Miniprotein binders against p81326. Designs and how they scored, part 101

Target 1, 226 residues: p81326
Amino acid sequence: MLHFGGFIMEINHISKILEKEREEYIRNKVEEYLKQGFSKDDAVNKANQSWRTYIGHRIQDVIYNLLKKFLKDSGLKVTTDKALNNRNLPEELDKVKRLIAINYGEYLFLPDADVIVYKVENNDIKIIAIISVKNSFRERRFETTYWKLKLKESPVTSHIKVFLATPDKDNEISYKCPNGKPKKMRIILEYELDGIYFLKEDFEETEKAKHFGKIVEDIIEISKKL
Below, E stands for the ipSAE of ESMFold2; O stands for the ipSAE of OpenDDE; V2 stands for 0.75 times the mean of E and O plus 0.25 times the DockQ between their complexes.

## First folded at step 11 (miniprotein)

Design X13 (at its last look DockQ between E and O 0.59; V2 from the best seeds 0.00; counts 0 for: pae E 11.0 > 1.5)
Fold by OpenDDE base, look of step 11:
Structure X13 (fold): chain B 226 residues (1-226), chain A 80 residues (1-80)
Amino acid sequence: as target 1 above (226 residues)
Amino acid sequence: GPEEILEEAEELIEEARKLAEKGDPESLEKALKLLEKAIELIQKALDQGVPERLEILLELAFEFAEWLLEYIERELEKQK
């Protein structure tokens, strides 16, 4: 039985699809950097770095759009930290912004929140989940964990679920104990976060580590309990 | 617009998926027709040019539709 958990299961191909653009992107960027006076080696390195940033944003956008679409019928709304980074916010988004803010005494700061899922009921806003999207774990490996812990410290934000979504191309967190050796990052992330959702099939599934296709159902279920 | 095309294509794909799950030849044949239509819609949208944000979603839908189509074709061949 092809348990095709809906359209979302094919997100496994996201990396493949996006990688089709890589060669052209790199070529164009290399040319751009050469025109700026960089050496060939520097141009290539900069192009590759640019690609990593670019592809990261593309994946975030995909996840955002997918969640927005699949949660719409459930009456759930989706926004981003970028959308909240405005001086003139609509009332609804201003409330969202305030409800995810972390208290640092004299200051309030927002967590990194690539995607924010919330509901509006009777003019009240309830934040359901924050999804961090990571293409790779080369930098800031535990940043999402930090934000989860900070959100837990306040009764205002303690209910907010924090999820990680990743294709984990380099298999950094796909398995807990490959070859009998514990992968600290997987273990810690799974322990501290409310869930990890993989945009691929080849991973160790657990109660908290699931295929991305399950995230919609999980969010909807959480939303019903709030 | 391209958003409506994506939505329509996704609906067709989901219906096709549900039909394919039944596994009977009639359902499989119906599913194929739906997928062909979805693929056509997606391809048309992509050919016309769409915003980058929709392009990737259309491509994902396309890949899934093709995958499901191939699956159904294999199932139909097994039943012959």
Scores: ipSAE 0.140, ipTM 0.571, lowest interface PAE 2.8, mean pLDDT 89
Fold by ESMFold2, look of step 11:
Structure X13 (fold): chain B 226 residues (1-226), chain A 80 residues (1-80)
Amino acid sequence: as target 1 above (226 residues)
Amino acid sequence: GPEEILEEAEELIEEARKLAEKGDPESLEKALKLLEKAIELIQKALDQGVPERLEILLELAFEFAEWLLEYIERELEKQK
């Protein structure tokens, strides 16, 4: 018997789809940088960095649109950090922004959250979850855990679930103890966050480390408890 | 518009998935026809050019439909 999730398609293809674009993208960017006067080596390095930024934006867009599509019938709404940084913010989104903001005395900052899930009940807004999308862990490795800790400091935000979504193509956090040695980054991320959702098949699955296809079900269950 | 084409293709793919779960040859053959229609719709939309937002979703739907079509063809071959 064959079993597939309804309206949630297998997302492990995202890396394959986007990698088909990589060669053309890099070629075009190298040509562009060479015309700007960079050396061949510099142009290639800059093109690869540009690709990492580009692919990150593409993956974030997919996650946003999938969550928006599959959560709508459960009374859940989805927005993004980009939408919240708009100067002409609708009243509902302005409330969302204020409800996730972190207070640093004289300053108010938003967590680095790519996707925000919330609900509206009796004209009140309840933030359910924040999803951070990471393509690489070379820089800002523990940024998501920092924001989880800051959200836990206030009773207004302590209920907010903080998830990490990643293709982890280079296996930086896919396993707890590769080759018998503890992987500090995976262990800390799994300990501190409410969940890690992998956009691939090959990783060590735990109660907190799951295939991305489970995130919709998890968010819906969480929303029922709030 | 392309959003409506994506929704139509997704409905065809979901129906095909349910038929493929049944596994009998008649259901599998019906699923193939639905997938061929979905693939045609998706390809037409992609060929016309779409907003980047929809391009990713159409490409995911296309890849899944092709995977499911190949799975069904293999299942039908085993039953012949």
Scores: ipSAE 0.000, ipTM 0.272, lowest interface PAE 11.0, mean pLDDT 81
ESMFold2 (binder alone), look of step 11: mean pLDDT 86; pTM 0.829

Design X14 (at its last look DockQ between E and O 0.50; V2 from the best seeds 0.00; counts 0 for: oily stretch 59-77 1.76, pae E 9.3 > 1.5)
Fold by ESMFold2, look of step 11:
Structure X14 (fold): chain B 226 residues (1-226), chain A 83 residues (1-83)
Amino acid sequence: as target 1 above (226 residues)
Amino acid sequence: SEEEKKIEELLEKADELLKEAEELAKKGDYEEAIKKLEEAVKLLEEALKIAKELGNERLAILAEFLLEFVEFLIEYIERKLEE
């Protein structure tokens, strides 16, 4: 569980706070796109897409800062894929980047990993976990599972845990069999990934599908085995 | 920067006030716990203002989240007083 001042933080509040901004954000973006000469329908579509990117980015930033804060005292360090895409990397981050890269012959590519947790031990770096942050599943529905499968192909990356963190506001993966109908996306994600962490209260909890507040405890426990 | 250090100091002080509020609430001193939480709100509001002036989105959203959480705690403890 996450604590601030001895009180249990309800991480679910972050997505609710950000949704309060939606109406004003979309109104302003539609106005901007109309000024650029787009049709009304196209401006609305672009504004909605812009909002989905914006809110996803904001949720990712909060998750990054919370993990950095709460893992620090356990000797665990946190970085992001954005930080790793810098040409001039510190040696430590350059090593992190090389340790998660996937080989495609002539090219090395980074997994789509929003947040990376690692530790430094005896002048060596060990990657603990990669967390993918998704606000919705309208696009790239199974990209995270692809990267998990690629990481499993090599003994140097096969230990890396791959987690999905999501508010799942549209209930796309919150339940396995809503109204008796199996949700293949939830079932596949839970099977292939090492964990799904929900930024809300209402979902079907399992051994792998948990409240986001459990992620810190899980990461610390994993790090002790490495 | 010095401004980012100021934000961090405000967040640390707010964290300490919440620890004090927790201990007071455990003793049943709800009015005093609320006073500590109200002081933390002022610190978090200042941290949020500075973060927005700097354009530091990550610290701004963190401060917003913590502020909303503390305001929730105040309302929760106020309900306990009415019981």
Scores: ipSAE 0.007, ipTM 0.348, lowest interface PAE 9.3, mean pLDDT 81
Fold by OpenDDE base, look of step 11:
Structure X14 (fold): chain B 226 residues (1-226), chain A 83 residues (1-83)
Amino acid sequence: as target 1 above (226 residues)
Amino acid sequence: SEEEKKIEELLEKADELLKEAEELAKKGDYEEAIKKLEEAVKLLEEALKIAKELGNERLAILAEFLLEFVEFLIEYIERKLEE
């Protein structure tokens, strides 16, 4: 665990550190889109959209690697939905894929699972948690909630904890009732999900809404009960 | 892979140095803390280099982030020493 100033300090700065690349990234993308024949305004807009996607993936990758590292000593394993999209999967990952699949009658589909935490005991795989990483909630606000509800519908997947990890840069879900007005998204996400973990300090802490620094401990505790 | 293992080992060593630096900083030994962090920077730079050479984007991103974070910590401590 990176402990200088606490694991907490490191996590709080993830977004800030990654955002340092934004100016250069945007400049390069604007130039690229201009060369493709887009107008200046269109190029800027496309560059900004590209950045949002790019930074989201970077945050996801950082969180994935951090969890993988921190959970390793506990004997827990981590993978991603992207890793499961291969045709030729190792046996272990093929089992993981099957254990998180959602039944739609004639079809099985995977939930959005940025991070999947599982354990292997006596050659049996137990899925512990799925973690969705969201940088912003402008799009697909309740997607994680949907997947949680779908996972609950099957005895095969009902035990799987679903967590949301977010820096919540725009303060969309950091507080339940800022200025006395309920934040619908915070309330619903907290109600439906097993936990929300913030990569920031400025948020309303509750039983289910915690700092990201607590996620490792929580996952380990859950794993011991499974 | 053997190279991925090397990256992980470098990251682990860097983490240990960060822990040592934290303990030193808690004791007020900021100069020694910075030395440990500078050593961590070297390890993280090596990790990043190997990750890039392997085309392992995930490990590269992590190493880069940690590198930037450690550099930030050094700057932070240095500013405090000037205060």
Scores: ipSAE 0.018, ipTM 0.390, lowest interface PAE 5.5, mean pLDDT 87
ESMFold2 (binder alone), look of step 11: mean pLDDT 85; pTM 0.826

Design X15 (at its last look DockQ between E and O 0.43; V2 from the best seeds 0.00; counts 0 for: oily stretch 59-77 1.67, pae E 11.2 > 1.5)
Fold by OpenDDE base, look of step 11:
Structure X15 (fold): chain B 226 residues (1-226), chain A 83 residues (1-83)
Amino acid sequence: as target 1 above (226 residues)
Amino acid sequence: SEEEKKIEELLEKADELLKEAEELAKKGDYEEAIKKLEEAVKLLEEALKIAKELGNERLAILAELLLELVEWLIEYIERKLEE
């Protein structure tokens, strides 16, 4: 793990780095929507919505790539729910897909799993962790919690750790009780999930709420116990 | 793809250079650390170029972030040498 203070600093600024493209992106999207016949106000609103989706995917991609890179030396593998959403999967990924599936009686569904960490030992696959990446909590605030609870219901999936990674740009869950007022979302997420990892410096650290720089070490430690 | 493999190899080599640079810096050999980091920049720039050409946004983003990190580290070490 790059223990260089510089790595931690760059992780803290990922959102800022990615946002450098925002002005150009918004301008281009506004022009696109204007050409489609939308009003200026509608074009701007749609562009902003598009940006939120776009930047969310980019942050997810960054986190995926970082985890893949840093876990590689430990022999751990990383995939995504998107990669699993294919009819023709390699045997390894097909097994991964089956091992994270949630039972709904007649149907099996996959949890939201932005990043899936697993190991392969003697052709056996063990799922170690699922990481949900959230840029903002405006929508689907407890979706990750729902999936964690569902995974706990089966002995097949109950061991899978569920982590949340977020820059928490709007400080929605950075503190438990800012100004003496409990933040319901932080408290519930920290209680239900196995960990929250922040891509920022300004947050309340706890046993479960840590800087993103700790996630690799934590995953490796968990992998040794499985 | 073969090209994706090349990108990954470049990123791995860059990581090795970063580790070497870190060890050198810990020993106070800042000049050699900077040389390693400068070499890492070259590899990362190549990786970024290939990733962009392939349209692999994931690898491009990673290469870009690592480039920024390495550049920051160089600047940081250079500032320490001036102190």
Scores: ipSAE 0.016, ipTM 0.334, lowest interface PAE 6.7, mean pLDDT 86
Fold by ESMFold2, look of step 11:
Structure X15 (fold): chain B 226 residues (1-226), chain A 83 residues (1-83)
Amino acid sequence: as target 1 above (226 residues)
Amino acid sequence: SEEEKKIEELLEKADELLKEAEELAKKGDYEEAIKKLEEAVKLLEEALKIAKELGNERLAILAELLLELVEWLIEYIERKLEE
């Protein structure tokens, strides 16, 4: 059987779809670096680093575009952390920026959100959710949980849902107790965040750990309650 | 722009075809669902072509993603039909 949600759930494989491009991308980048005078080993290492950056940005762009497209009919708007860092912000985006900023005394900082979902009602702005996109968990593994905890500290931001979207290709957080041993990182992320959305097929699904294709429906349902 | 409006129109028509295919597949009308998806592929290929000509990375990424997913769905439904 196919459902509209089924088409959205097929997006779970975005990282696999993009991985089809990896071989050609790496080959082209190695050739570029060799032409620039790098050794073969350096060229390969640089090409792999370049791919990790590229696929991360590509996944973020896909998530942004999909959410913008599919949330439009529900009256929800989408922006990014990068867009909010531009100096010439329209009034609407300046308000969004102010509504998610974290107070550190003399300074106001934006969470590392990547993608931000909000709505506008009667010229008032309500932040619904932020989505952080992470490709790996070997470094900065708890950055998203830190921002969730900071947002919870204020009544004006405590309602904001904090989601993590990840391909988790190395299976760092895909299973709660692999081989009967608790995976601390998965357990903490699932406990602290409002949801984890996997951009792949194989992971342990729970109430908070879901296929990425569910994110549109979840955001819409949250917005109705807010 | 005019060309970006054309891409958006093509994507909207493809979205409608996908919804029609979904309803047909739920009723078990797999052959008709595949035909609707094949029409969507043609629209998505045109949208991708125009987006690449414009250098519009955002629309090109969207069109590529939708095209790959629709082609995968066609293969999935073809498997179900052969059963």
Scores: ipSAE 0.000, ipTM 0.271, lowest interface PAE 11.2, mean pLDDT 79
ESMFold2 (binder alone), look of step 11: mean pLDDT 86; pTM 0.833

Design X2 (at its last look DockQ between E and O 0.72; V2 from the best seeds 0.00; counts 0 for: pae E 6.2 > 1.5)
Fold by ESMFold2, look of step 11:
Structure X2 (fold): chain B 226 residues (1-226), chain A 101 residues (1-101)
Amino acid sequence: as target 1 above (226 residues)
Amino acid sequence: GPEEILEEAEKLLDEAEKLIREARKLAEKGDPESLEKALKLLEKAIELLRKAIELIQKALDQGVPEELRKKLERAFILAEWLLEFAKWLLEYIKRELEKQK
């Protein structure tokens, strides 16, 4: 009596459930923007952008809480880029922030790392992986690959795995060669990233493109090799 | 024995999964009657999952052969995944029902 297939399939429906909020959310936001004096077209565009941010954060919260719970027993800890942007960081999180920051001369910037997985051994912190959560690829389609490339430039950060987690509801990256033609976005993301984890059932599975339910096992195995 | 505990836990997991799947389908419909039914199904599923987790933990604490230990650990992970999804869906449903008031 096997349970894995059924449970893994249920988490794939989170995006569909959350999408039922969209119509009311957009309506309310359009009304708010119209009252602020925006044109109808501007209000609609702003409302749609607001929705993309909102739904992305809702999905990220689910992913964060699941990873935090399931990785804890393996001695792995989880934080977020939002937590790292707080003013008065605990010493542990300040070290995490320093270990993932990218140096641009006189400036330091954090990669797009919605969720960060790390371990603490004898007061040493080792970053295992960062996970970028994307609901849509309409804007900043390759931002995650840029950050992977920047992390590869230093031997201090080159070990950090960079994953993308996505429901990909519009099938923007679900297949490598839809209709017989190479899909540039899928091919580049899969080539450059360490993994893509789909929060859906219908996608082309490869060595790097997997069901989201496999991410915990993959992270634990990576941590054992570091 | 531990094998019977694993079998009982797997039956509880199977029933909980069915309840969660039905609750998810009802939540997708979104009407108040469907949401209220989904909430009751999730409360029952959570109760079954907590019982399954307790049984699995007791079996692991007794010390078991390696092969059975791996099966118990797998069942524990599945139970925790189902429990977290059920909690998330229950919170979602409660928020949707509050909107209708």
Scores: ipSAE 0.112, ipTM 0.538, lowest interface PAE 6.2, mean pLDDT 84
Fold by OpenDDE base, look of step 11:
Formats: sequence, structure tokens, C-alpha cells
Structure X2 (fold): chain B 226 residues (1-226), chain A 101 residues (1-101)
Amino acid sequence: as target 1 above (226 residues)
Amino acid sequence: GPEEILEEAEKLLDEAEKLIREARKLAEKGDPESLEKALKLLEKAIELLRKAIELIQKALDQGVPEELRKKLERAFILAEWLLEFAKWLLEYIKRELEKQK
């Protein structure tokens, strides 16, 4: 019981471990872009941008795989928005896609959903939660909030929990009021979302802001109430 | 009884956690020797975690009061989580070692 707090803290280091690949990755990408005819400065900038995208996907993949394996034991299933963007979907995933879709009149669009957690009961699909994974908040800072608000607008999707998982490497949302000054992004995200889960130790814990190690338990508890 | 099993499982979890932490620190160094040591620690940790999971499952199968059941289930979740992390780290280290060859 005490243990959830101690070792799940090791997940805090996933980002750090993956960041060790940065130097080699940057070097290789710079070389690639130079070969493409970019200037040195442009090559470096493009390489850094590429790294941000790459590392973000890596972290997302790790989180997805961990959740998939762990939630499986509880009879819960996971998928991604990427998996749902196929023309030919199995019936189950087609149902999942329809149950998270947001109505824009003539069009249905999916929210950004890095991880989608759902259960199957008596051939009925129930969407439990959507997890957005963010390594940094340089881009799409409030996009997750937008999707949460859109999901709330429909009785079909209003029950879906929206969580943010982040290592928050740059401490953009780790504290509400560092040095007595409110962090707008932290306050808004915490207010609008159902929870924020940190893959780090150094953050301000609240009812909605928790360590990532608690996400599985929270999802399971939510699933029992649906 | 199931309470003793929980205590034993928790001890195993504590030990496994310690080993994983040490393995992670070694993995962060990135040199071949440290990586090899980390692998050994993780293998031991995985063994301990599997044992803990088995013990917890055994206790749950015996039928326990609700309060104890909740504790066991939490321990089970933690054990499985640690196990998946340890496996992930193990595979990471293996890949890093292969890159250095």
C-alpha cells in the first residue's frame, strides 16, 4: 500500500531514460537535413523539432503499452485514435469510434485520444476514459481541454473521463502558484479536466493532480461505476 | 493466514522496488558494465514480483474480509505495475547493450 507511492515513482524516470537518446538522435537528424540541403542552423532547428515529436510518441507508446497490459487484467480494453482512423475497422473498434465522435453538423470528428479505455459488457461498448499524453506543453496547450468541453456537450459522451498524463519536464503545470503567482495553464487544465497524472515526483498534489501510478486504480474505480 | 501472506508479499514488493530503483540508476549510467549489473538486478526483481503476485492471488482465492481484500487487490495492482515496468526497463537495457556491440 505504501508501495504505490515509492516505486511507481520509478516511472518518473522513463522520460529521463528516453531523453538519453536525444544527443544521438539530434546528430543523426542534423546530418540527414544537411544532406537534404538545409543550412546548419535550419538543420539543428528541424532536428530539435523532430526530436520533440519523436520523444512525445515514444512516451505515448510506453504509457499505452503499460496501460494496455495492466488494464487487461481488469477486463478493460485500450485503443488509440490512430487505430480508429482506419477505413476497415473491426465491429468493436467501429463502435468505439462512434461512441467518442464529436458532432460538427455534417461531420463527425474524433477528439485527440492518445489512449482510449473502454469495456465490453453484453456486447455493449462503454467508453470509460480518454488519456492525453503530453511530454511538453509547447504545442496544443489547451487542446485537451477543448476536447473535454466538446465531449461534455453530448449526453452520448458526457460521461467520458478525460485525463492528462505528463512528465511535465519543464515544470509548466507542476505547481499552481509557484512563487505566489498563479500558473494559468495548471489551474485551467486541473479545473476543466477530470485529472492530471504526473510522471514525476516534484509536483503539487491535489484531488485532481496525482502521480501517474494512481491512474490505473482510478480508471478501474470509474469503470465499476459505469 | 491471508494477513501474513499480505505482509510477505509487501516485503517482496519492497525488495523488488529497491532492486528496480538500483537497476534504473545503473541503467542511467549507460556503460556496458552498469547495464549488465542492472539486468541482473531486474531479473531478481521480476522473480520477487512474480512470487508476490502468486502469494496475493493465493490469499484472494481463500476468501478474505472486504477490508483485507481491498488491501490485497491494491498490492496486486502495484505488483503487476512494477512487473511491467521492470520488464520494460529490462528490454530497454537489452536494446542498449545490443547497440554497443
Scores: ipSAE 0.066, ipTM 0.487, lowest interface PAE 2.4, mean pLDDT 88
ESMFold2 (binder alone), look of step 11: mean pLDDT 88; pTM 0.883

Design X3 (at its last look DockQ between E and O 0.84; V2 from the best seeds 0.00; counts 0 for: pae E 6.3 > 1.5)
Fold by ESMFold2, look of step 11:
Structure X3 (fold): chain B 226 residues (1-226), chain A 101 residues (1-101)
Amino acid sequence: as target 1 above (226 residues)
Amino acid sequence: GPEEILEEAEKLLYEAWKLIREARKLAEKGDPESLEKALKLLEKAIELLRKAIELIQKALDQGVPEELRKKLERAFILAEFLLEFAKFLLEYIKRELEKQK
C-alpha cells in the first residue's frame, strides 16, 4: 500500500520555501546598493540579479548534498564547479577538471557544470554526468544545451550525460505545447539534453522529463553501463 | 527477520513523511507560532528517519536475497532523501526564528 514515490515529492517545494526569503533579501540588497551610490533603478536591478544567484546557489547546495550522500554507497563521487576552480586542487579533482574541459584550439574552458558525478576505477576517472541547476531561465537559457553539444564533439567526453535540474518556477519549460503553441525552449532542451529533472509536481512527463526523485536511480544505472 | 525490518522501516518513513508535510505547510505560513510547531514536528521526523535508516542498514548487513536487497536499498534512498529535506527545513526554520527573536 505504501508507494515511496510520493515521499520524495516533498523536495519539489524547495523553491516555494526559499521564495519566502525573496522580499526581505531584495530590500536588504537595494539598501546596500543605494549606500554604494547606485541609482534606485540600478540598485533594484542589481538586487534582483543578486537574488537569482543566491536562490540558485541554495537549490544547488541541496542537490549537491543529496547526490553526494545518495551516490556514496554506489561508489560514485560528486564535486562542483566551485571545487574545480580552487587554486589548490587535489590530483583526483585536477583529473576531473581535465576530463570535462572543452578544447578551443590553444584554450581549455570548463563547461557550466554545477554538479559533476564521477567514479574512480583502478586509478582511472570516468565522468558520468554533469547537472546544471537552474531556478528559472534568465539569459543563457540554452547554455546547458551548448555544453552538451560541445561534449559530444570529442570521443573522450561524448559519453558524459548532461542533465538539467530545475523547479522551473515561472513555468517556462514545463509543457511542450502550452495553449497549443510549441514552447521552443522546452522542445530544444528535451531534444538535446540527456534528461530534465523537475523539482515540482506540475509538468509534462516524458522519457527525458522526469520528477527529480528519479535522478539517483538513473545515474546509478548509467554508471553500470559505462 | 529482514522482511519485518523493512515493514517497520516503511511505517517509520510514512509517519516521518506526514510530519515533514505538516511542518512544510506550517513553515509556509511563516508566523512564529507556526514556525515553533514546525520545528518540533521536524525534530520528531528526523528521529524517526534516523531509526529507519539504522534498521535498514542492519538488515542489509545481515545478507538478504536479491529481491529484498533491492527493496531495502530503495527504502534507504527514500529515507535519506526525506532526512536531508527535513534537515533543510529545520535549518530554514531556525534561521527564520532567529530573525524574529
Scores: ipSAE 0.090, ipTM 0.532, lowest interface PAE 6.3, mean pLDDT 84
Fold by OpenDDE base, look of step 11:
Structure X3 (fold): chain B 226 residues (1-226), chain A 101 residues (1-101)
Amino acid sequence: as target 1 above (226 residues)
Amino acid sequence: GPEEILEEAEKLLYEAWKLIREARKLAEKGDPESLEKALKLLEKAIELLRKAIELIQKALDQGVPEELRKKLERAFILAEFLLEFAKFLLEYIKRELEKQK
């Protein structure tokens, strides 16, 4: 019996591989900012911030591509909030955009949605899930939770599952109560979200906290109930 | 039959995984020789994975019992996963090799 678990674990190395570019990236950015007239300390800080953004996008892209491929054979489609931020959208994407929009009275805004999973049946679009991708939780710790709560407020969007995918490189949410002390962020995220999927091995598994390798199966199962 | 196809596919997946793992370890060394070797391993792995996917799809296109279908679908997901990872790593290695030129 193939140890399927071992094979899927290779995804854990994605973050590690991408992180190898950090040193070079930081060096280049520091040099760039120094040339712009920033102090050494400011240049370093800006470079680190730029890296966080850059690596975040890279991980998001990888996850997006994986999900797109895995879900395609199940008849599911994927898009991103970025793809929806166009004035001229194809009809399908325009419908997707409208179906995830959050009402703020006079205004409709989109939730942060790194990956949007939907299906098309009989020309009707059903939104299945939104996946937020985070490399680290240094900033914007509960943004995903906010969007989940906002989506629950409308019968139009209340069914949409919200998932978090993360390598959790800094072990911020890998365990609920390490050394008997509750980790507030893990507990809240797990409680409020529909699932957390880890791109790592060392984490506390629960009903909602799973390895990323389970996300495809879970999404497909949800899609069958919709 | 479909069961034999599954067995063959699983074998291919296992071999591909071994190659990917080795390629990853070589890529971590970062030297040109290791990177070139890793590249070759990944190309072979991708070939095996594509073959596995084709076999699995062939079996799925046949009327199979539900239990076997589930196994085939799992194998398919795994194959696609490994394929994407291999491609990811391949692209990384190519970039690294270009930097060293």
Scores: ipSAE 0.241, ipTM 0.635, lowest interface PAE 1.6, mean pLDDT 89
ESMFold2 (binder alone), look of step 11: mean pLDDT 88; pTM 0.884

